# VHH binders against FAD synthetase 1, chloroplastic (RIBF1): the designs that were tried, part 19

Target 1, 279 residues: FAD synthetase 1, chloroplastic (RIBF1), of Arabidopsis thaliana (Mouse-ear cress) (q9fmw8)
Amino acid sequence: AEGLSPVAGGIVALGKFDALHIGHRELAIQAARIGTPYLLSFVGLAEVLGWKPRAPIVAKCDRKRVLSSWASYCGNIAPVEFEIEFASVRHLNPQQFVEKLSRELRVCGVVAGENYRFGYRASGDASELVRLCKDFGISAYIINSVMDKNQVSVNTEEEDSKSKERGQVSSTRVRHALAAGDVRYVTELLGRPHRVISRTRTQDLTSKRGRISLQTSSLLNLPPGNGVYKACSLIVGDKHPISCKVIVDTSNLYIETEEERFHNSDESQEFQLLGIEFG
Below, E stands for the ipSAE of ESMFold2; O stands for the ipSAE of OpenDDE; V2 stands for 0.75 times the mean of E and O plus 0.25 times the DockQ between their complexes.

## First folded at step 10 (VHH; framework vhh_8h63_2)

Design x2 (from w2 with F110W; at its last look DockQ between E and O 0.66; V2 from the best seeds 0.00; counts 0 for: pae E 2.7 > 2)
Fold by ESMFold2, look of step 10:
Formats: sequence, structure tokens, C-alpha cells
Structure x2 (fold): chain B 279 residues (1-279), chain A 123 residues (1-123)
Amino acid sequence: as target 1 above (279 residues)
Amino acid sequence: ELQLVESGGGLVQAGGSLTVSCAASGFTFSDYAMGWSRQAPGKERELVAAITYGGSTYYADTVKGRFTISRDNAKNTLYLQMNSLKPEDTAMYYCAAKPSYWGFDLSDDWDYWGQGTQVTVSG
């Protein structure tokens, strides 16, 4: 009991988990088959490595909602994300990392993809993970990559003739599909509609003409590329989703709806999170 | 700022060889895993090869045995040696960088991209 970590006795899925795409979901599914599923995430990477922060695919405040939606795939137990400060592990070699999992975090198993790399300067690979976990008494399970089965052809009239594998599902594919405005494909890669979160002043939600204008700088995660998206939903506070059209341009998002006034039960807040779902 | 500049693309006959390179600047090269992706006409971009600072590699099945990725950490340069080229290898080839850190999937999200260099293999 004393010193027991939040993930003690659990099965942790290892990865970056930026997109929470169907490949990430598969890791959680496999962890849930073995025991209590967790995602082991790292925070503070940009600050430690001196990177320019990059807009995430999933807003941090929206990650719990996404993980909760996986419960039906995970034996009705939603996986829980456990965060580790990257600075505390940055220089660990592969053996030291597995020692931390075993002795400090007290996990009983790990799940990782076949291309997983870990340890300082990414010096460990999946086969090394398996060997080290055995040495430290942790079960290790390497999961095959989830493949993207979307077919692309030059002649669209023959699109249905044969499907050809297009490679591994990845966060890179999600980002490229978003940039292209291909929200149907994004839905396939994510296993859910893409939701963009905006931090919006409560006062700005009042409109006489049914149009909300947001700057892209208010968004907490990546929008799709420039275009008009007709089958969208607006989520304001805890109210029922409102059907809308969204126009995305370089600097702004415009949300058009038939409702002219927006009401929220919590009017005491200066700012409110606004969800825009591209379905 | 981080910059990746590819070079060495061009037209080559089937069965031939070509080396593309990528000059990296604006970051500590040892802090990054490096990779090559390609995008053929009408296809999605695919990761072709990747290499960690310590030399651990990944290759797509479509290029194993024919392509070799390497990096010169002293010159901040990434290379892709492409042998036994086929018309199917025709694509825009992009240099990519992913910050090295404690735990990630080498084939998943890549953070930085160059503008690409065209490789065309004639039948």
C-alpha cells in the first residue's frame, strides 16, 4: 500500500498518444484484455527539448472524454491516462526505464507497438523491451501495427473494385488528412468525429444573427484545413449539440447555426470551452 | 528555427540507383530521430525509412533490402541510398525529424518536414 503508484498492478500501454487514433485504441484494447488498462503519457517534452510547441490533435481538456468513449472496447473499463514529467526520465537508458516501471511504478505488464522506441536517444526497441521486462518480472506484449485500408485511385468510378493497404495508421496520417480537409477520412483514422475545442469568452456567445466568429488562435487543437463543413455540431457547455455549418479560413472559424442566441446554465464563468465537431 | 532541406532527387532509369540527402539546421541534431517519407501520385504519404541517433533503423516492407538510411551526425545530414529502383518508387521524398525522447512509436507522429525532392523512375 505505502508508496503505491496510481498504476500499480496495471497494464500500461506505452506510446506518445497524441491523436488517440484507432492504433492507440488497439493498444488500450489489448491492455484491457490482460488487466486494468492505462496509457502512460509524458508531459513537458517541448520545454525540456526546446521545441516550439505544436498544436495537439486532441485538446488536453478533451482527452478524458475520448478515453471514456473506449470503455465499450475495453471490457466497460475506460483506460486512464497517467502522466510522467519527461524531465524526470529524459536520461534513463532502456534498463533504467524498465526498472522504473517495475520497482517505482509497480506495473505488472506493458503493451507496446512493434515500432516502439524508448530510453535515452531512443536506444531501446521492442525486442529489448521484452527482454528487459522479463528480467524485471513484468509481462510485455508487442502489438502489430493497425493498418490503414483506405483505397485511393486515379479513376474514382473504379474506386470500389479492389482495396489496397495504404500503410500504418498514424498521427502523421491524421494530421495530413486534417490539413487536406478530409474529415471523413479523419473520422476513419480516429474512430470518432474530430472535435476542436476553443476557449471563448462567455459574452462572445451572444449573437443576433446566428453566427459565431472565432480566431484560429483561440483553438486548443488542430482544426481541419480551409473549407466549408456542412455537417458539424456545436457544443456549448453541457447543452445538447447544435447543428451548424463551419467555414474555416486561415485566420478564422465561422460557425453558422439557425439558433440566434446561445444560453448556458453557468453564466458565472468569464471563459467557456466551445466544442466544434466535424462529422 | 528548425529547417530540413532535401536534395539529390531527379530522373533515373529502372534498376538504377540514387542517393537523396537532407541538410538539417536550427536544432541539435543528436536530439532527433530522422526519417524519409514518400508520396506517390494518387497515394498517401508513407514512412519509408527512419533512423535513431544511435543507428536503430526502420524500413517499410516495400523497400527493405533495396534502400539504406544513414545519418552523418557531424555534418547534420541524413541520407537515403536507393538501389534497384522501380517505377513504383516514383514519388516526392520528404525528410522528417522527430525529437528523440523516452518513449514513442518510431512510425507514428513525425513533427518536422522538409519541402521534398522529386524522384522519378522511368520504365
Scores: ipSAE 0.429, ipTM 0.756, lowest interface PAE 2.7, mean pLDDT 84
Fold by OpenDDE, look of step 10:
Structure x2 (fold): chain B 279 residues (1-279), chain A 123 residues (1-123)
Amino acid sequence: as target 1 above (279 residues)
Amino acid sequence: ELQLVESGGGLVQAGGSLTVSCAASGFTFSDYAMGWSRQAPGKERELVAAITYGGSTYYADTVKGRFTISRDNAKNTLYLQMNSLKPEDTAMYYCAAKPSYWGFDLSDDWDYWGQGTQVTVSG
């Protein structure tokens, strides 16, 4: 008996969940209102299509943490990410995809954004999704685009000129904000501080008195642009975050902490994951 | 190497028309969703229009009815026809591309950008 799909009976959010920003969170929230929430992610796209890989916004190893943090918004249920190989679905038209959701994966419902496109050559839109889901006995919920907070504040008297220029929350916007070094805005878009993950040797933490240097090549996700960031936190394992200053250049991240324990740690050849939160 | 090169920008009077173009190279143009974004001074970059593989289009509310996005796959060229231009349309216009064969949000995750072409609308 072919075991039940992990998402059987669940509500799946449809989208490209690269940044896990507040718009993505909203999809999960809406899913959770209807049932057990899942994120449906397609993997292997770049490999199949021969695209150059780019640094993800969220480190792969950090995705579970971020999703777990959404539990409080989702009725104390952390959304689970379900991955589908892109190669297995790339040829499916919209109808075939919904059929797969219903008959193979046995989902009970779907949530998607109003601008969501799906199926071969993105031929299906949100309206088609709703129609097809109905045909196959699956519930569909379409949500409006999530806007950043600055657009809402236009109604408040404070003329801060900067507030008028913000728009729909998107991964593209997050990437641009990161490149610009606007970590505050990134925090707004993500609904959390951006966390950069580095895989580094423990000895590298002790080798330089007063400053930890991380090579950009050791980073598992996208750092902010070149600049000086004064309000950061260093996260090592399960230890409490340490306040730090971070200097980012083209090749390195320099972390300055006031705590000596990170500068005088035992030399080890073991790799560990470091987290740096910006903002 | 993937390249997007915008052209056609310039100075135009309010109420006038302008067409900007984007020449694409280094990738299979027909397999990409294409878009136009713009950035005004002191403002964030915003999506203006997008077109899918099959020719489905998206427009921002601010340009709906005035702008038309189109593509010529044989020429690997993306177009944006802008009519009834307003001073508020003054911005650097960027061509964008994303490889989305499956499931994407039109307003999200553009991967490739051109250098932009300046459009200035005088009042």
Scores: ipSAE 0.127, ipTM 0.618, lowest interface PAE 2.2, mean pLDDT 86
ESMFold2 (binder alone), look of step 10: mean pLDDT 82; pTM 0.827

Design x3 (from w2 with Y53S; at its last look DockQ between E and O 0.65; V2 from the best seeds 0.00; counts 0 for: pae E 2.04 > 2)
Fold by ESMFold2, look of step 10:
Structure x3 (fold): chain B 279 residues (1-279), chain A 123 residues (1-123)
Amino acid sequence: as target 1 above (279 residues)
Amino acid sequence: ELQLVESGGGLVQAGGSLTVSCAASGFTFSDYAMGWSRQAPGKERELVAAITSGGSTYYADTVKGRFTISRDNAKNTLYLQMNSLKPEDTAMYYCAAKPSYWGFDLSDDFDYWGQGTQVTVSG
């Protein structure tokens, strides 16, 4: 072939990567131990299959920041996300998909979790991936699941051993923890504080008596459930994070801080991106 | 409206067999991975088995070799055949579903649950 894919010669981690949680991070770490790490993700599934859209866990515009934060785990090379349109692979059986990885994308290796499923109607499993990759000259590495072990009580070691039974880190678990408002648990699952991104009109950035009000409709990703969150950070542009309290209700998100005003070097722009970290 | 209705639970002697089933409606069954989870009193819910539309399966180590999950996509029905039952298999068994089609972890937590059917293993 005349052109080279962006992932040619690389080691691609295979997965859904919706939350970029610590299980996803482990796949990237293992890919980086082998070669140039990429995350290969599929987009457009909900549209093709007619599923109801749902708010993302990580805002699209924030994904690069999260991946960059993994550089220290990955030999100081941040993994790069490569997206494949689901419609282009929807009907491929497992062999046809591995052929695409080898012949079209020209990857050197893949990393996948032990319970990974792929191909038409998820007919392929990790064992088949390894077998097929061998047939097509691609290295394949199967990675153990990351378990949620950070729910231990500090009271006794018996309670510590009991926490081993909490199960696998997952995007579904992240969503449930967010809905419950358990931002400490979300931080453990993600390996980072949860950051909500708002695309906010510049005119709405004025603090009144230390309070900024944002509409929930301005959020680009999933907020925690209704409640009061005392140890939060507000991120405005490249400035230092500002300590704040955040109140989430159905229609609004209120940010309370001692800062009365913010220097906005981009006042000529109609919209600004705000980050709110819960944690 | 998504509905999952379990049936077939009951009392069985240790070493015996039982089949539970789940009738599904209100969604495109073949677009979903299906599974069985169980919860004993005072314990956390455990994924026991799962199956994709293409027939790929997952089993928890505690049931491998004893339980068989299957699905009939034409009848929108999920089954769990349980053999060599032990008292520790006593639990409420829940049918589960998640919208998963490609490129996912089959053992991940499920999104939707039925009301459950009780399985009690005596002796």
Scores: ipSAE 0.574, ipTM 0.822, lowest interface PAE 1.2, mean pLDDT 85
Fold by OpenDDE, look of step 12:
Structure x3 (fold): chain B 279 residues (1-279), chain A 123 residues (1-123)
Amino acid sequence: as target 1 above (279 residues)
Amino acid sequence: ELQLVESGGGLVQAGGSLTVSCAASGFTFSDYAMGWSRQAPGKERELVAAITSGGSTYYADTVKGRFTISRDNAKNTLYLQMNSLKPEDTAMYYCAAKPSYWGFDLSDDFDYWGQGTQVTVSG
């Protein structure tokens, strides 16, 4: 029995979902308005194309959490991410891709941004997507690009606010903001505090006097740039967040907490996941 | 190392035309989306035009119908033909690149920029 695709009957949001920023959320929201929302993600692009690996903005293990947090925006349905191996679709032209969506994956509809490009060498645009979806009997909904708050304010006649036209919300912009250490702007773009995940050996979590040191190599996603961050939260397991200060340098993250009693790491586990929220 | 080198900037009268070019090296040019961004004094950098590896294009509303972006993958070169230039088009123009091949928003910001070429339009 050729098992039904996990996205069968659903509405799939199309995009590059690196940062899971508010623009991506908007795609999911629109999908949820029409039906059961899914994010369609392609994996393995860098490997296939020989690109230099980059640290992800969102840790892989944290993606589900972020998506679950979107449920309140999506009619209490958390969007599910469906991953496709890029190698399997790399050769597909726009028509063949839409055919795959319709006939193989059995989606009912798609949501994409107005400037979405897809298919072999990204030759297909949103207009073509709409046309092709019509041809194959699936719905297509195109949404406007999501702009940051600062950009929206510039369009208002008030002359004086030197509000730097920051522009369209994008994963690239998130990366730049992180690199610059602008965690407030990152929070704005993400619609949530940025969370850095560290996989650390329990033995290394020796809190001497409320200070924890993490190696950059232990991080599972992109930290903010070098600097001092005073308004952070440390998340250990399922425990309540602890207020902390974080100092980031090229090699380490130093976490300072006011609480002397770091809850005893479950000594039974060799590794623990730590989360640090910035902002 | 990824390198983008712009050329062709200069002084042009309003209503005139200018073509800027970008020589790309250090990466597989044909696999990247390319673009032109510009920055005027006191303003933020803005995307002007972009082109996918497959030749699909994007234009900002301010330049639509006047500017044409194109690429020659064999020469690893990006072009921007600018017609009907206006004083408002005066800016440093930057060649831009991003590792985007499939399933992305072409109007999103780019990852890499050149040093820029100055375009000045006199009224």
Scores: ipSAE 0.819, ipTM 0.929, lowest interface PAE 0.5, mean pLDDT 90
ESMFold2 (binder alone), look of step 10: mean pLDDT 84; pTM 0.846
OpenDDE, look of step 10: ipSAE 0.767; ipTM 0.903
ESMFold2, look of step 12: ipSAE 0.447; ipTM 0.755
ESMFold2 (binder alone), look of step 12: mean pLDDT 83; pTM 0.843

Design x4 (from w2 with D109E; at its last look DockQ between E and O 0.70; V2 from the best seeds 0.00; counts 0 for: pae E 4.3 > 2)
Fold by OpenDDE, look of step 10:
Structure x4 (fold): chain B 279 residues (1-279), chain A 123 residues (1-123)
Amino acid sequence: as target 1 above (279 residues)
Amino acid sequence: ELQLVESGGGLVQAGGSLTVSCAASGFTFSDYAMGWSRQAPGKERELVAAITYGGSTYYADTVKGRFTISRDNAKNTLYLQMNSLKPEDTAMYYCAAKPSYWGFDLSDEFDYWGQGTQVTVSG
């Protein structure tokens, strides 16, 4: 029927999906267990709320890739992200929101975390969500918070003093880990290597013998903190990843690779997307 | 400009109690979720407690049952009552604020932070 929402009949995961970390993945997984999984994302929050712009953890152009990679966890169905303008729903109370889900979007169910808040001024909690969904004939599934692996290992006797206090997987934790340059921990939280995307001219990739330099301003998402990263991969188009070393400073990323193919002079002025995976 | 100013930190013996406060200014306090985070030396900053506009609270497992977060909207002040303090609670404690909005997770990142107040628990 020409008038059905894209998420009609589906199960929507509710949350702020900025990092697409393993906690978010778990929401999608649970949704997929019940039906066709969707991520319900609100866009335009910063503009509406007057927040300072921040670099996203995941580049916008890379979100689909990440979600596609979740297909194996979701019964071979990649979750689809459905975006709603935050300004259009900001004023809704919890009941009105659930009504929108049921009557307008015609979802069959929702999945949310135990600490999820929704509605105007975050007045609705997970219990209310369950209640309201029941009232409107929608299924609701609330999941426990996903914890990082180190909290589970407290039982193993290994004395190594450096046990970083690990906790609930969150976007905040991902950002902190990135800032600290802890790409291993970032990988754990994301369930994948962090990929930084740069929009760069092809000529800039070939013009510098032995080293590729990227300006921070060319990055489409958040890089790790200043430091030297030895176990990285350079991804150009559909080509196989190339092992590289990356040096990050305040203004630039320097990529060092032994492969000659990136050192060949190409006078093309075309822009291309460059991916750098850390870890 | 949004300002968060923490106070009340200090040295306390293990098993003791301490209350830290946060004075908020430069924004509509009642429209924000508030929280406390802490950072110990060599450790990452962690959320300790959070409180929504409606008074719903979150506590980290490490402080649950010992710490109490509260807010006074009339005074634009956030509080953290800490009981049964342990040496492991030694950290810089930061007041945090985030606008209350749709899709808020109590465990998610806060947007604004104070300068922090030092809490030291001696064994």
Scores: ipSAE 0.115, ipTM 0.604, lowest interface PAE 2.3, mean pLDDT 87
Fold by ESMFold2, look of step 10:
Structure x4 (fold): chain B 279 residues (1-279), chain A 123 residues (1-123)
Amino acid sequence: as target 1 above (279 residues)
Amino acid sequence: ELQLVESGGGLVQAGGSLTVSCAASGFTFSDYAMGWSRQAPGKERELVAAITYGGSTYYADTVKGRFTISRDNAKNTLYLQMNSLKPEDTAMYYCAAKPSYWGFDLSDEFDYWGQGTQVTVSG
């Protein structure tokens, strides 16, 4: 019946899900342990705040693929992203927001990180979220930050948790690792290879002299820093990934592959999407 | 024109104290969460503390109990009081600002940065 929220009866993970990194995945995992998992995202922030937007870490068109890949961690239930226009909630105080969750969206529970902030001018914290959810009959679960523990030397005898600890997994850490060209570390932070999406003219898909050249302006999300990346994969449509080398410079991205033509392209389309995985 | 200007850095002995400050201008201070990040040579940038307009705070585990972030909203000024300083606190300290918006993690990315002020702890 009309009037039911798409997330009614569900467990919503609260956050800014820009990178969909392993910390975000943990929120989805915990939501799925309790009920039907959703990610509650906000859109339109830059426009409302006059904020200069940054290139997204995950291309908008690629987000569903990433979330679907989480199904195996979430009891075979891929979380669904539900978007709220920021303008519609920007002035709500913390109590009004939780009332919206309970009355309008009719969620059954929420999952949030320990440093979560909400409400006008970020006036609500995780402790207040728990208190307010109790008042409105919503279950609330606060999830500890996921810590990065993947820096270990094979040759060291010393196990030092302090030296292995790089801090909390965060979108800022992902962006810094990308800028440094450390794609192995990016893979660890994301729990998947980083995939860059390019909107490419169909006429540019064929190799010329063993190289596809793309301008940075055609990318829909953040590439790694300038460098040469030898263990990459090119994804075109439903075809098997093609091994490639990718050269990134300030204005251009060059893909070197042995495949000279990309068969089964839909030539009636002016543009096609290319995926480039930095594995 | 958004500006963040840090000051107060310097050389200090281990166990000592230092306050760094940040003068903010060119934006509505009350619409921003503020923070301090640090970066030692060859290390990744680390958010050490953040504070909302209303005074809600975040501290990295490495500085809890030793550092105190505060803001003077009347003077558009952010402070970091650093006590019991250790040589590992040696870094460039950056003032940071993030527009206050709905549904964000205070420990996550900041959008604007100052030029930094150097803090060196001898040990």
Scores: ipSAE 0.226, ipTM 0.629, lowest interface PAE 4.3, mean pLDDT 82
ESMFold2 (binder alone), look of step 10: mean pLDDT 82; pTM 0.829

Design x5 (from w2 with D31Y; at its last look DockQ between E and O 0.75; V2 from the best seeds 0.66)
Fold by ESMFold2, look of step 10:
Structure x5 (fold): chain B 279 residues (1-279), chain A 123 residues (1-123)
Amino acid sequence: as target 1 above (279 residues)
Amino acid sequence: ELQLVESGGGLVQAGGSLTVSCAASGFTFSYYAMGWSRQAPGKERELVAAITYGGSTYYADTVKGRFTISRDNAKNTLYLQMNSLKPEDTAMYYCAAKPSYWGFDLSDDFDYWGQGTQVTVSG
């Protein structure tokens, strides 16, 4: 009854794309070198498995902007995210999952990291993915992990190819860096400034003495830890970014700017999206 | 309520063997990847080995061929068999867990740790 999937003929990158960090970007870059790039995401895992919900690293409404920004790295083709409900694949063993990729989704290639695990009980690894893809007529490409290199603390210049490394760039590392308030390091891991999105009532955009107060409950994604952030940008609608200072505490974000008029948006809308870049 | 309790650490001679174990409670063991991290004094914590519910493993290069990770899913217990121990293996060994079931990188950092058990290799 159903026709071809949206990803038919494409090259799908496999992973957990919660942060859209530089490691995720590398998978998309490699997929784009081979064909039409897609990111294959699984949704609904926490609900099915009963895990505690986590605030997303990238706001749902902001994901397309981030992926569009990758077009310059991907041969001017922004990767498209395709979502699979986890409940529909939960019990598939590795072979059944690769069969789904081949026969149901009709992909022609797969890109995955070297430590990727998949299938029921996470029983499949990257080597098995390559073997199964060959059996089902799908090209498979295993990509080296993007490593998080230590900054030089004693030596002023790196001269050896075996530089000291902290390990793989990861979403967990992004979360830890955010919690520590290390927004410069977050920028390195993401390859972009971290943007927090707030759904804000238009009436609350009225500044008093150059200050906007937001509740953390209005945020759509994970802010950095409590602290004062001096090098931030405020994005209101489609306007030019405004330099600001942001104070984050447990319940509130306070945005301070010298600019008096910076949020005179269309008053016909009850809510607006407010972007805050920590960079 | 998630708890990870390590045991089995101690002092061994270089070239010897030791098994450390971790009792896990307060969560559904089958929904978590499990691992061992270690930290020597003044050094950063390092992932040594990890294992999925289905038995797929990861090992750091420094321990490949010498260490074996395993899990007993019926007993909610994680093991690390350490053979051919070297003084460089001296560290506090931490049991680790992360909520990871499908579509993830096994070598990624873990979210939960126990109190650790000391392994000291002399000679």
Scores: ipSAE 0.483, ipTM 0.776, lowest interface PAE 1.7, mean pLDDT 85
Fold by OpenDDE, look of step 10:
Structure x5 (fold): chain B 279 residues (1-279), chain A 123 residues (1-123)
Amino acid sequence: as target 1 above (279 residues)
Amino acid sequence: ELQLVESGGGLVQAGGSLTVSCAASGFTFSYYAMGWSRQAPGKERELVAAITYGGSTYYADTVKGRFTISRDNAKNTLYLQMNSLKPEDTAMYYCAAKPSYWGFDLSDDFDYWGQGTQVTVSG
């Protein structure tokens, strides 16, 4: 008996879930309103298509945490991410893909953005998705694009000129904001502080003069651009976050904490995961 | 190296028409969604139009019905036909690209930009 797909009977959110930003969260929220929410992610695109690899916005090991944090928005159900190898679907036209969702994966419904494109050569749009889902007997829900909060404030009278016309929430926008070192805006787009994860040997945690230095090569996801960040938190294991200052340059992250306990790290050869939250 | 080179900008009277072009090189053109963004003085850059390899298009509400985006994959060239131009359309127009083949939002911002071509519409 070919075992039931993990997403069988569920509602699948369709999108490119790189940043897990508030727009992605909204897809999950809408899915949760209809049924059990899942995120459908395609993996291996860059490898198959020959794109340059990019550092992920969210560390792979941190994705579950972020999704778990969405449970409160999704009726106390954390969305689960279901991964599909892109190579296995790259040849499918829009109809064949929806057929796969319905007959093979046995999903009950899908949620997507209004400007979602899918299928071979990205020929399928949201309207076609709705039509095809109907044909195959699954539900489709299309949502409007999520805009950043700054676009709403146009109505308040206060003259301050800096009303940067902010736009649609996107992973690309998050990447640009990170590169610019605008961690406040990143926080707005993500709906959470950006967390950088480092895998480091305790021995490599050289605390010189109360400063922890991390090599950029040890980072598992995209840091903010070069600069000084004063309002950060260091997360070690299950311990309470520690307030810290972070200096980012091209090769290293320097973490300054007032707490001495992190400076005397025992020479353990064990790899530890460190989290740094910005903002 | 990925290169985007815009051309065709200029001065045009209100109600007039203009076509801008973008020559793309240094990447697999067929695997990328292409777009046009514009930036007016004192304003943020905004997406005007986008097109997938399969020919699916997106238009901003401000240009819908007036502008037409198209691409020639054989020539690695992107076009924007602008009709019924208004003074509000005055901006630097940038050719844009992003690696997008499957499962993406066409209205999302782009990753790569050209140097831009100036379009000025006189009232």
Scores: ipSAE 0.766, ipTM 0.903, lowest interface PAE 0.5, mean pLDDT 90
ESMFold2 (binder alone), look of step 10: mean pLDDT 81; pTM 0.827

